# VH-VL binders against MLP-like protein 328 (MLP328): the designs that were tried, part 7

Target 1, 151 residues: MLP-like protein 328 (MLP328), of Arabidopsis thaliana (Mouse-ear cress) (q9zvf3)
Amino acid sequence: MATSGTYVTEVPLKGSAEKHYKRWRSENHLFPDAIGHHIQGVTIHDGEWDSHGAIKIWNYTCDGKPEVFKERREIDDENMAVTFRGLEGHVMEQLKVYDVIFQFIQKSPDDIICKITMIWEKQNDDMPEPSNYMKFVKSLAADMDDHVLKA

## First folded at step 20 (VH-VL; from e5 with light chain S91T)

Design g4
Fold by OpenDDE, last read:
Structure g4 (fold): chain C 151 residues (1-151), chain A 119 residues (1-119), chain B 107 residues (1-107)
Amino acid sequence: as target 1 above (151 residues)
Amino acid sequence: EVQLVQSGAEVKKPGSSVKVSCKASGYEFRTYAIGWVRQAPGQGLEWMGWIIPIFGTADYAQKFQGRVTITADESTTTAYMELSGLTSDDTAVYYCARYGPTRWGMDVWGQGTTVTVSS
Amino acid sequence: EIVLTQSPDFQSVTPKEKVTITCRASQSIYKYLHWYQQKPDQPPKLLIKYASQSFSGVPSRFSGSGSGTDFTLTINGLEAEDAGTYYCHQTSRLPYTFGPGTKVDIK
C-alpha cells in the first residue's frame, strides 16, 4: 500500500476559466452561499481574503461528517492556479502532507477544465489513502460551476 | 442538548492567576471552536480568544497575548481559560461560547464566571 | 483588527414601535456579522447570524440586513421583553471583535 502519492483529475466545467479562477482565488467568502452543502463556514486567520500566503479556516462536510481544516493559500495568477496547503484539521490527522491545487484551463470558448492535483503523504502506514478527499474536492469544483455561471 | 457549564466565581489578588473551566456536552467537542468573551461591570463584550480543540492551539486577541492561555481537554470535553497578572481591570464576567457549525455564530453560551480582583 | 461601531448608543422606545440598530465595520466583512441580545445578569443570546439568518427560536419581529460594512438589526414591534443590550459581532477575520452595544429600554 502506498504511503504517499499524487492524485490528478480533470473536472469539466462551463464558461470562462477566468471567472472560475476568480471565484477560487478571490471570492472564498461566497462558498457557504454557493455550495453550502459542502462548505458551512470560512474565516481568515492571517492575511487577506485574496492574498497569497493567507491562512484560512474552513468548516465543511465530508462523507456526511462535519470537519474543520486550516490551510495556507498560494496564488499563481500566471497559470490560474490556487494551492491549498494543509496545516491542521481532521484530514491532517491522517495525512502529514495534504496539498490541493486547482488549476483552471480554457479549452474552448465555452468549455474549461479544472485540473485538480492532490499531493499527499500518510501520517503512518495504518492511515488510509485519501481517495475520499479527492472525491470531495472534485465535488466542490463541479458544484461551483452552476453558481459561477449564474453570477 | 448542547450545553456549556462553567466553573464557579473566583476572588483573586492582584498579580495572581485565574483558570476558568468550561465543560461542553451534547456535540462533537473536537470539531467546533470555543471562544472566550469577558464583560467588565457596566461594559460591553470583549473577545479574548478561541480554540478549535482538534487543532490544539488557540488564537488570542492582541490585548491578551502573553497573558492568556486557552486550552482544551478532549478526554473531558472541557475548555480552559487562564489569565495571569491579574489587576482590578480584569474584574469581569467571563463567558465561554461555542461557535456553531454554520457561519461561525456563537450559538451556545456558558452561564458566565465572575472573577473579582481585589487587594 | 476590524473595528465595529454601533448607533445609537441608547434608545428608549414605546412598546410596539419599530427599533433600528446600525452596525458599521471599519472594512468589508461581507456577511460575517452576527447579532446578540443580552439581558441583565444573563449571557448573550444569538439572534441573527450571517447578517440576516434568524437563529432558532428567535421571534419573527427580529430581522437583520446588510452586507460589506453596513448592517442593521430591526425589531418590528418592540415587546417589553425585548429590553436589553444588543451587540454586533464579526467573524470575517481574526481577531474577532464586538460592537460597543446598543441599549434598548422600554418607555
Scores: ipSAE 0.944, ipTM 0.963, lowest interface PAE 0.4, mean pLDDT 97
Fold by OpenDDE, last read:
Structure g4 (fold): chain C 151 residues (1-151), chain A 119 residues (1-119), chain B 107 residues (1-107)
Amino acid sequence: as target 1 above (151 residues)
Amino acid sequence: EVQLVQSGAEVKKPGSSVKVSCKASGYEFRTYAIGWVRQAPGQGLEWMGWIIPIFGTADYAQKFQGRVTITADESTTTAYMELSGLTSDDTAVYYCARYGPTRWGMDVWGQGTTVTVSS
Amino acid sequence: EIVLTQSPDFQSVTPKEKVTITCRASQSIYKYLHWYQQKPDQPPKLLIKYASQSFSGVPSRFSGSGSGTDFTLTINGLEAEDAGTYYCHQTSRLPYTFGPGTKVDIK
C-alpha cells in the first residue's frame, strides 16, 4: 500500500565481519560458485571488481525466475558497508529506486550480524512492495556464511 | 528449443548501411543478452557489442562506437544490428548469439549473415 | 580492454593424439573464459564454459582448465571430426573479447 519505504533486517552470521565484508566488497567473482542457486553470473560493465563506483551486471534467480540486474557499487570501508544502487533490470521495472546496503558488524569474537537496508520507491501505485526481494537478499547473506567461513 | 534465425545475405555499396536481424525463440527473450560477432574472410572472431533486451540499451566495442546500433524488439523477440558507413573492410559474416543463463557463455548462435561491401 | 592470446596458431595432429591449446589474458579474468569450436562455413559452437565446465553434448575428450590469466583446452584423443579453429572468449568485463584462434588440422 505504501509507494516507498525502507526495509531493515539483521542476519546473524559467524566468524569475522572483515571476512564477510571482503567477500561482498572485493570477491563478487566468487558468487556464482559460492551461492550458485541464487547467483548464476556476474560481469563488470565499468570500473574494477573491487572499485567504488563500479557498475556490475548480475544474473540471478528470484522466486524461481531468472532475472538480470545492473547496479552501481558504493564502498564504505570505515563502516564495512557495501551499497548496491539499482540502475536497470527486472526489479527496476517495478521500482524507481532500489538501493540495498549490506553492513557487517562484529558482535562478539565469533558472531556478527549483517544489517541489510533496502531503500525502495515504486514505479507507480500499481506495483507491489518489494518484500520478496528483501527475502531474496537476506537469503544471499545467510547462504554465503558457510562459504566465507571455509575460505 | 532455443533458436536464433538471422536475415539473409546482403550486398551493399560503400557508404551505405546494413541492418541484420536475429529472431530469437524458445526462451525468455528479455532476460538474456544477445551478442553480435563478425568474422572477415579467413579471419578470427570479433566482438562488436551486445544488448540485454530488458535494459533496452546496448554496449559496443570501441572500434564500432558511433557506427553500429544494436537494438531489441521485445514484441517480436528480434535483435537488430545496424552498421553504417560501410567499406570493403566490413565484408564479413555477422553472427548473433545468446549469452546463456549460467556463466555467460554464448551457447546458441545464429546461422550467420554474409555482408558483402563492393563498388 | 582485456587482450587474449592463444598458442599455438596452428597444429597438425595425427588422429588419437593429445591436443593442447593455451589462452592467456592480459589481466586476471578469474574463470570467466569460454572455448568455442568453429568448422568451415559454420558458426562457432560452445565447448567449454567458465574455464572447465563442458557444454551439453560435447564429447568427454574435450576438457578445460585454468584460472586467472592462463587457460588450457585439451583434446584427449583427437578425432577427424575435431578439425577446425578453436577460440577463447572472456566475459569478465566489457568489452568482451576473443582470442585470435588456433587452427587444428588432421594429418
Scores: ipSAE 0.944, ipTM 0.963, lowest interface PAE 0.4, mean pLDDT 97
Fold by ESMFold2, fold request of step 22:
Structure g4 (fold): chain C 151 residues (1-151), chain A 119 residues (1-119), chain B 107 residues (1-107)
Amino acid sequence: as target 1 above (151 residues)
Amino acid sequence: EVQLVQSGAEVKKPGSSVKVSCKASGYEFRTYAIGWVRQAPGQGLEWMGWIIPIFGTADYAQKFQGRVTITADESTTTAYMELSGLTSDDTAVYYCARYGPTRWGMDVWGQGTTVTVSS
Amino acid sequence: EIVLTQSPDFQSVTPKEKVTITCRASQSIYKYLHWYQQKPDQPPKLLIKYASQSFSGVPSRFSGSGSGTDFTLTINGLEAEDAGTYYCHQTSRLPYTFGPGTKVDIK
């Protein structure tokens, strides 16, 4: 029963790492269209849709339960990685640290992986480990695949 | 049934404040934003601000920054909008509305609260 | 703040005619544009969300289109109960804004 930790997983995807990265880096406005069963809405609180340090608010469904989440994003173009740092929301009632990094790595001309790193710390020892949130973010990456391939 | 019920009409003197309540029922109050919109006689809709109750903080339109305070009480599932420094230009109908589960449409509206600022 | 403009300010329209209302944003709001109908002394009512998605219970004669900066609400065959004022509203970025409204009267 760890109080803090780091989960790492890889999601195999198809196509171009650059196109997948662009979606997560610059095109979050498309998420409700692409994966609307997961992400029902997103809006800019501060900054721009594609800027480092922007703050966005998301509403989503995790394990059949509606939640809302405020995050600050960090962009790492050198590594084709974007970080979503948790600020407020249902997840932050369970976790005092919730940072999710999506990195896109080209393996061959048509095959990439999305490496997902989740850095977390519980609010207290009574809270569950965030395995359901890891399952959720894996499904976001996997289900976005078809929409990126068509673009 | 999702419902927003607002407090009754008010008549206020210039320079005073007004606080309008918006009682929500029929949904998970803490998860969805409530926005405040006003409409002066013969004029259009003005967005004043909003609150997502679980965040506990509000965001405001620039025009109202410094005069409006929007709050939410999860225990009573009630949102509040307080406007200070009233003038006759603040005579309006004030609405609360919920931003719905998908795409942020304002899908449920309160009945409106008429505030009249008169000497 | 993102400024929304609407055209025309006012239309007086014969029943069964087509009504077209435009909304223009000062910068791209993608598809984060919603349409509301308001009748005198009533709260606004959601018609179209996300540029083109009809809200539950809205008659099929109402449709929305557009993305980016230019959006259109169409009433295809105006009926008497459609008289009122129509507003666009953006939710792409805070603070949110409304257009100034378009009043539609029945001749």
Scores: ipSAE 0.892, ipTM 0.941, lowest interface PAE 0.5, mean pLDDT 94
Fold by ESMFold2, look of step 20:
Formats: structure tokens, C-alpha cells, sequence
Structure g4 (fold): chain C 151 residues (1-151), chain A 119 residues (1-119), chain B 107 residues (1-107)
């Protein structure tokens, strides 16, 4: 199969794009409480919880397997988009490029879309395409929806 | 099941270095961080640094930057802490501890390694 | 670095009484605070993680509360074996830090 590529999907969500964006942009400290079956811990390595260029470390469960991940954050307020740029972890053993962009787009007063773009490149041809990671990040967005609605 | 076993006590001269080992068993070594904590006689706990073995690099408290090196060997499931430029102020018990699967509590501790720095 | 302070430094407490220990952070650490008990000549033991979650095997008399910058460890009905030093520890941001400890003695 391909050695690099881009996956794009849309996850329909409810409520305010601005509130969902704020959660992903500035409030990652809430993720273990909100979606603890996916995210078991998160900590700041460098920068602040809400800063462009911050580096964070995550403990999560993907397909029943515990993993750890280090990412650099990019923030695009104009488009209400955040990027998780992969630095280290289980995913980086399979991929030398792993960038996940979450963009929140208001469609109507109560309906939004989370557009997820995953840019990836395999470490080598023997590695699988990251479809399991796309499924995982889609689940994060979908399951966070209820917690954002509750404030 | 989960266990951390440290190397034995050491007596060192000022200006030398010490390397303490921490053998881990009973869990997936590469996935969970090991932290290093020291305690001087009669004093509190002092965080020195940590390593997540799959990352291969460590992070350190500012006080120890430049003197401490923390490493991990996945093949032997052993973490190491090396402290250089020893003075009498480095006399302490040195602990390793694992950050656990959920919420990163330090849920398993080694037995401690006493390092004495004297002439 | 995030500074943690603890109060009081020392308590001498009659058995069966309530012990309250506070930990303050120099900036918000949300719920990323953990409590440890250390008895003389032993490694620390985890009591409470994530501000309020009791660790496995910890007696029900131990509880934790708080969020943000102010946290409390409570021992409701102190027993003789609870004598020791109690430390808070934050994992909100690296480098991690410990509080200075609170020593609890039995009268």
C-alpha cells in the first residue's frame, strides 16, 4: 500500500464550534475526566496548556493497548484548528510523520463538524497504514461531544 | 507482580560519580515512566528527573541539569541514574518509582539506594 | 517550576482524631496532585492519586479533595500506624515537584 498519505474525515458534533475548539485548544487537562477510557493522563512537557508550540505527553488506550505519545501543538485561531504534531511514542515507531489536525466548523446554530486531517508517512514499507489511529482520533472527537455540551 | 529492585548501597568520594540501577519487572517497561527521587537524611523528597523508555530521552529538574544522566535499557528492563561531581550534600537515599497506568501516580517504588559521600 | 507548600509542618495528634493536611500550588495544577505516606526507613507509598482517588488497599479513613491550587488530605480517625510523613506531588507540568512534607506523630 502507500508509504505516505493524507486521511480526511468529518465527525458531526453538536453545539458550539467555539466551545469545542476551546476544549481542544486550551483545556486538554480535562480529557482524562471527560474521556478517561481513551485518555488516562496528560502532562505539559514545555510551554503552557493553551500555547502554540507547547509540548505535551499523553497516556492513552488505542485498540485495547496502552500507548504513550509526545506532541508539539500548533494553534490556528483563524480557522479554529489545532494540530497535534507527532514527536515520540508508539505511533512514531510506525510513522515518521504523524500530524493530526482537528478543525471545528459551525454548520448551523446547534450543529458543527469536526474535520480531522491526518498527514502520515510510514517508517518503512513493512508498517501498516494508520487506519487504527484514524479510528482512534475519530472516537476522541465523538466521545468528547457530550462533555463539551455539559460545560 | 510489578517490582522495582535497585542496586546496593555505595560509598563515594567527593568529585566522583555514582550510577544506580533500577531493574523493573511485571509490566511493559517501555510504556511507563520511571522517575528518580532522592531524600537526604532528615529531609523531604526531591524529584530529580524521569524517563519514558520508549522515548529514549530523559527530563530533569533544573537543580540537577548537567550533573544527572537518566537512561533506560529495554533489553534488560533496567533504568539507570548517574550523578556526577558528588559532594557531601549528595549523601541521600535514591529511589526509583514507576508512574502508573492511570493518572500517573507513582504506584511502585524501589527499595532505595543509600549513597554516602565522604572523604 | 511549580512550588508546592504544605501546612502544617508538623502535627502531634491524639489517636482517633481527625488530621487535616493542606497542599498549595503556586499555579493551577487542576487535579494533577497525588499524596504519599512515608514511614521511617521505608519508601513512600501512594495513598491518593488525582486529588481524590484512593489507591488500592488504602484504608477508607484516608481521603483527598481539592482542585486548582488548594488541596487537602484528611485522615478521619487517626490510628497509630498512620504516624509518618505525608507529601504532595504534582504531575501537571514538568519538571515535577514535591511538597516539603508534613510529619504526623501520635500523642
Amino acid sequence: as target 1 above (151 residues)
Amino acid sequence: EVQLVQSGAEVKKPGSSVKVSCKASGYEFRTYAIGWVRQAPGQGLEWMGWIIPIFGTADYAQKFQGRVTITADESTTTAYMELSGLTSDDTAVYYCARYGPTRWGMDVWGQGTTVTVSS
Amino acid sequence: EIVLTQSPDFQSVTPKEKVTITCRASQSIYKYLHWYQQKPDQPPKLLIKYASQSFSGVPSRFSGSGSGTDFTLTINGLEAEDAGTYYCHQTSRLPYTFGPGTKVDIK
Scores: ipSAE 0.879, ipTM 0.938, lowest interface PAE 0.6, mean pLDDT 94
Fold by OpenDDE, last read:
Parts: structure tokens; sequence; C-alpha cells
Structure g4 (fold): chain C 151 residues (1-151), chain A 119 residues (1-119), chain B 107 residues (1-107)
């Protein structure tokens, strides 16, 4: 089994890459309302809601289990990419490295893709690969689509 | 049933330290934050800090930084708040409370621990 | 830190009357504002979470509204058992903070 790796997937979305990017970049406060079945809470530990380098804490449900996650945010406006650098939480018990990148790319006037990159490294050889977390983040991107479109 | 049970009342001398315990039960202890709030006689609520047990480290209000230590013992599902350098201004009821699973209101509170600092 | 203020500081109200308490934040906290009720010699109790969501077991006469910087707790038809002090609390960003409280007495 692999001890580290990089998952890459593309999620088709509708509308504007800019609108989706804005949601993930600057409107994290809306996540509990938009996708409450995934995200139940978010708070700022350090920085501002829309600032590069900000630290946020999330309450979420993955595979039916409530979990908590602390991450440091990186913002790349040029590429419309947001990076979640994993710091602490349930996922970090099994992973030493857990970085998730959401990049929004306009493909046509009405269609975009969310390119999700997950960089991971196990804490040790006995830990499982984080395929379930990849499914989770894919579902976040997909389910946010309807809410972004209605905004 | 989710419960938080705190340790008993304390009487302390100025300059000493007090450590209050908060035993949690009825939920996954590691996942949910426990906050500490104090209330001086006839005064309002004052947020001191909190800890998310799985993180293992606490965050504090600036007023108490360097003087308060909040810890969590997963094996006993107990949170602790230790306050040092006590003065009469620290006389208060100290509460622990859980930040709930949705939108993070403090949904369950301990019964409170009265700490009296006097010569 | 985010500073919360409340108004009024105190009010004495006749039973069945409407009570309105306001909470203002020094900066936007979106909907991350919670209301608590505290009676003498008791710990606070959660009434409203996330600006407008009633907590389990809370009577329907209690309601919350607002977003951003201005929030309101309303008691439609005050009951005698509603006497106490009400606090707002923000969880938008650390450090978390409380409002100074509003004391409600029954005439």
Amino acid sequence: as target 1 above (151 residues)
Amino acid sequence: EVQLVQSGAEVKKPGSSVKVSCKASGYEFRTYAIGWVRQAPGQGLEWMGWIIPIFGTADYAQKFQGRVTITADESTTTAYMELSGLTSDDTAVYYCARYGPTRWGMDVWGQGTTVTVSS
Amino acid sequence: EIVLTQSPDFQSVTPKEKVTITCRASQSIYKYLHWYQQKPDQPPKLLIKYASQSFSGVPSRFSGSGSGTDFTLTINGLEAEDAGTYYCHQTSRLPYTFGPGTKVDIK
C-alpha cells in the first residue's frame, strides 16, 4: 500500500468559476446554511474570513461521523484556487500531510470544473488511504453547486 | 444524556492557584469543544478560553493568557481549568460548557464551581 | 476582539407584554450569535443559536432575528418564569465574547 500520494479529480459544475471561487474563498460563513448536511460549523481561529493564511476550525460530518478539522487557508486569486492545509483534527490522526486544493476553471459560458487535488501522507504504514475523504470533498463541491447558482 | 459535572467549591489564598475539573459524559468527548466561562458576583459572563480535546491545545482570552491553563484528559473525558496568581478579583463562579454539534452554541453547561479568593 | 453591546441594561415588564432585547457587534459576525438565559444561582441556558434557531425545549414565545452586527431577542408574551438575565454570545472568531447582559424583571 502507498504511504503517500496525490488524488486528483474533476467535478463538473454549472455557472461561473468566479462565483464558485468566491464562495470557497470569501463566503465560508455560508457553508452551514448551504450544505448543512456536510458542514455544521466554522469559526475563525486566526486572521480574517477571507484572508490568506487564516486559520479556521470546521465541524463536519464524514461518513456519518461528526468530526473537527483545523486548517490554514491559502488563496491564489490568479488561478482561482483555494488550499486547505490540514493542521489538526480527526483526519490528521491518520494523515501527517493533508492538503486539499479547490481550483475553479471555466470551460464554457455555463460550465465549469472544480479540480480537486488532495495531497496526503500517512502518519504510519498502518493507516488507511484517505479515499473516503476524497469522496467527501468531492461531495462538498458538487452539493455547493445548487446554492451558488441560486445566489 | 450529555452531562458536564464540575468539581466542588474552592477557597483560595491570594497568590495561589486553583484547578477546576469538568467531567463530560454522554457524547464523543474528543470531538466537541469545551469552553470555560466565569462570572463574578453580580457581574456578567466572561469567556476565558476553550479546548477541543482532539487538538490537545487550548485557546485563551487575552486577559488570561499566561495565567490560565486549559487541558483535556481523553482517558477520563475530563477538562480542566487552572488559574494561577489568584487575587480577590478572581472570586467568581466558573462554568464549563460544551459547544454543540451545530452552529456552536454552548448547549450543555456544568453546574458551576464557586472559587473564593480571600486572605 | 469583537465587542458585543446590549440594550437595554434592565427592564421591568408586565406579564404578557412583549420584550425586545438587542445585541450589537463591533464587526460583522454573520449569524454566529447565540442567546442565553440565566436565572439566579443557575448556569446559563441556551435559548437561540445561530441568530434565529430555537434550541430544543425552548418555548415558542422566544425568537431571535438579525445578521451581521445587529441582533434581536424577542419574547412574545412574557411569562413570570422568564425573569432573568439574557446574554448574547458570538462564535464568529476567537476569542469568543459575551454581551454585558440584559436583566428582565416581572412587574
Scores: ipSAE 0.944, ipTM 0.963, lowest interface PAE 0.4, mean pLDDT 97

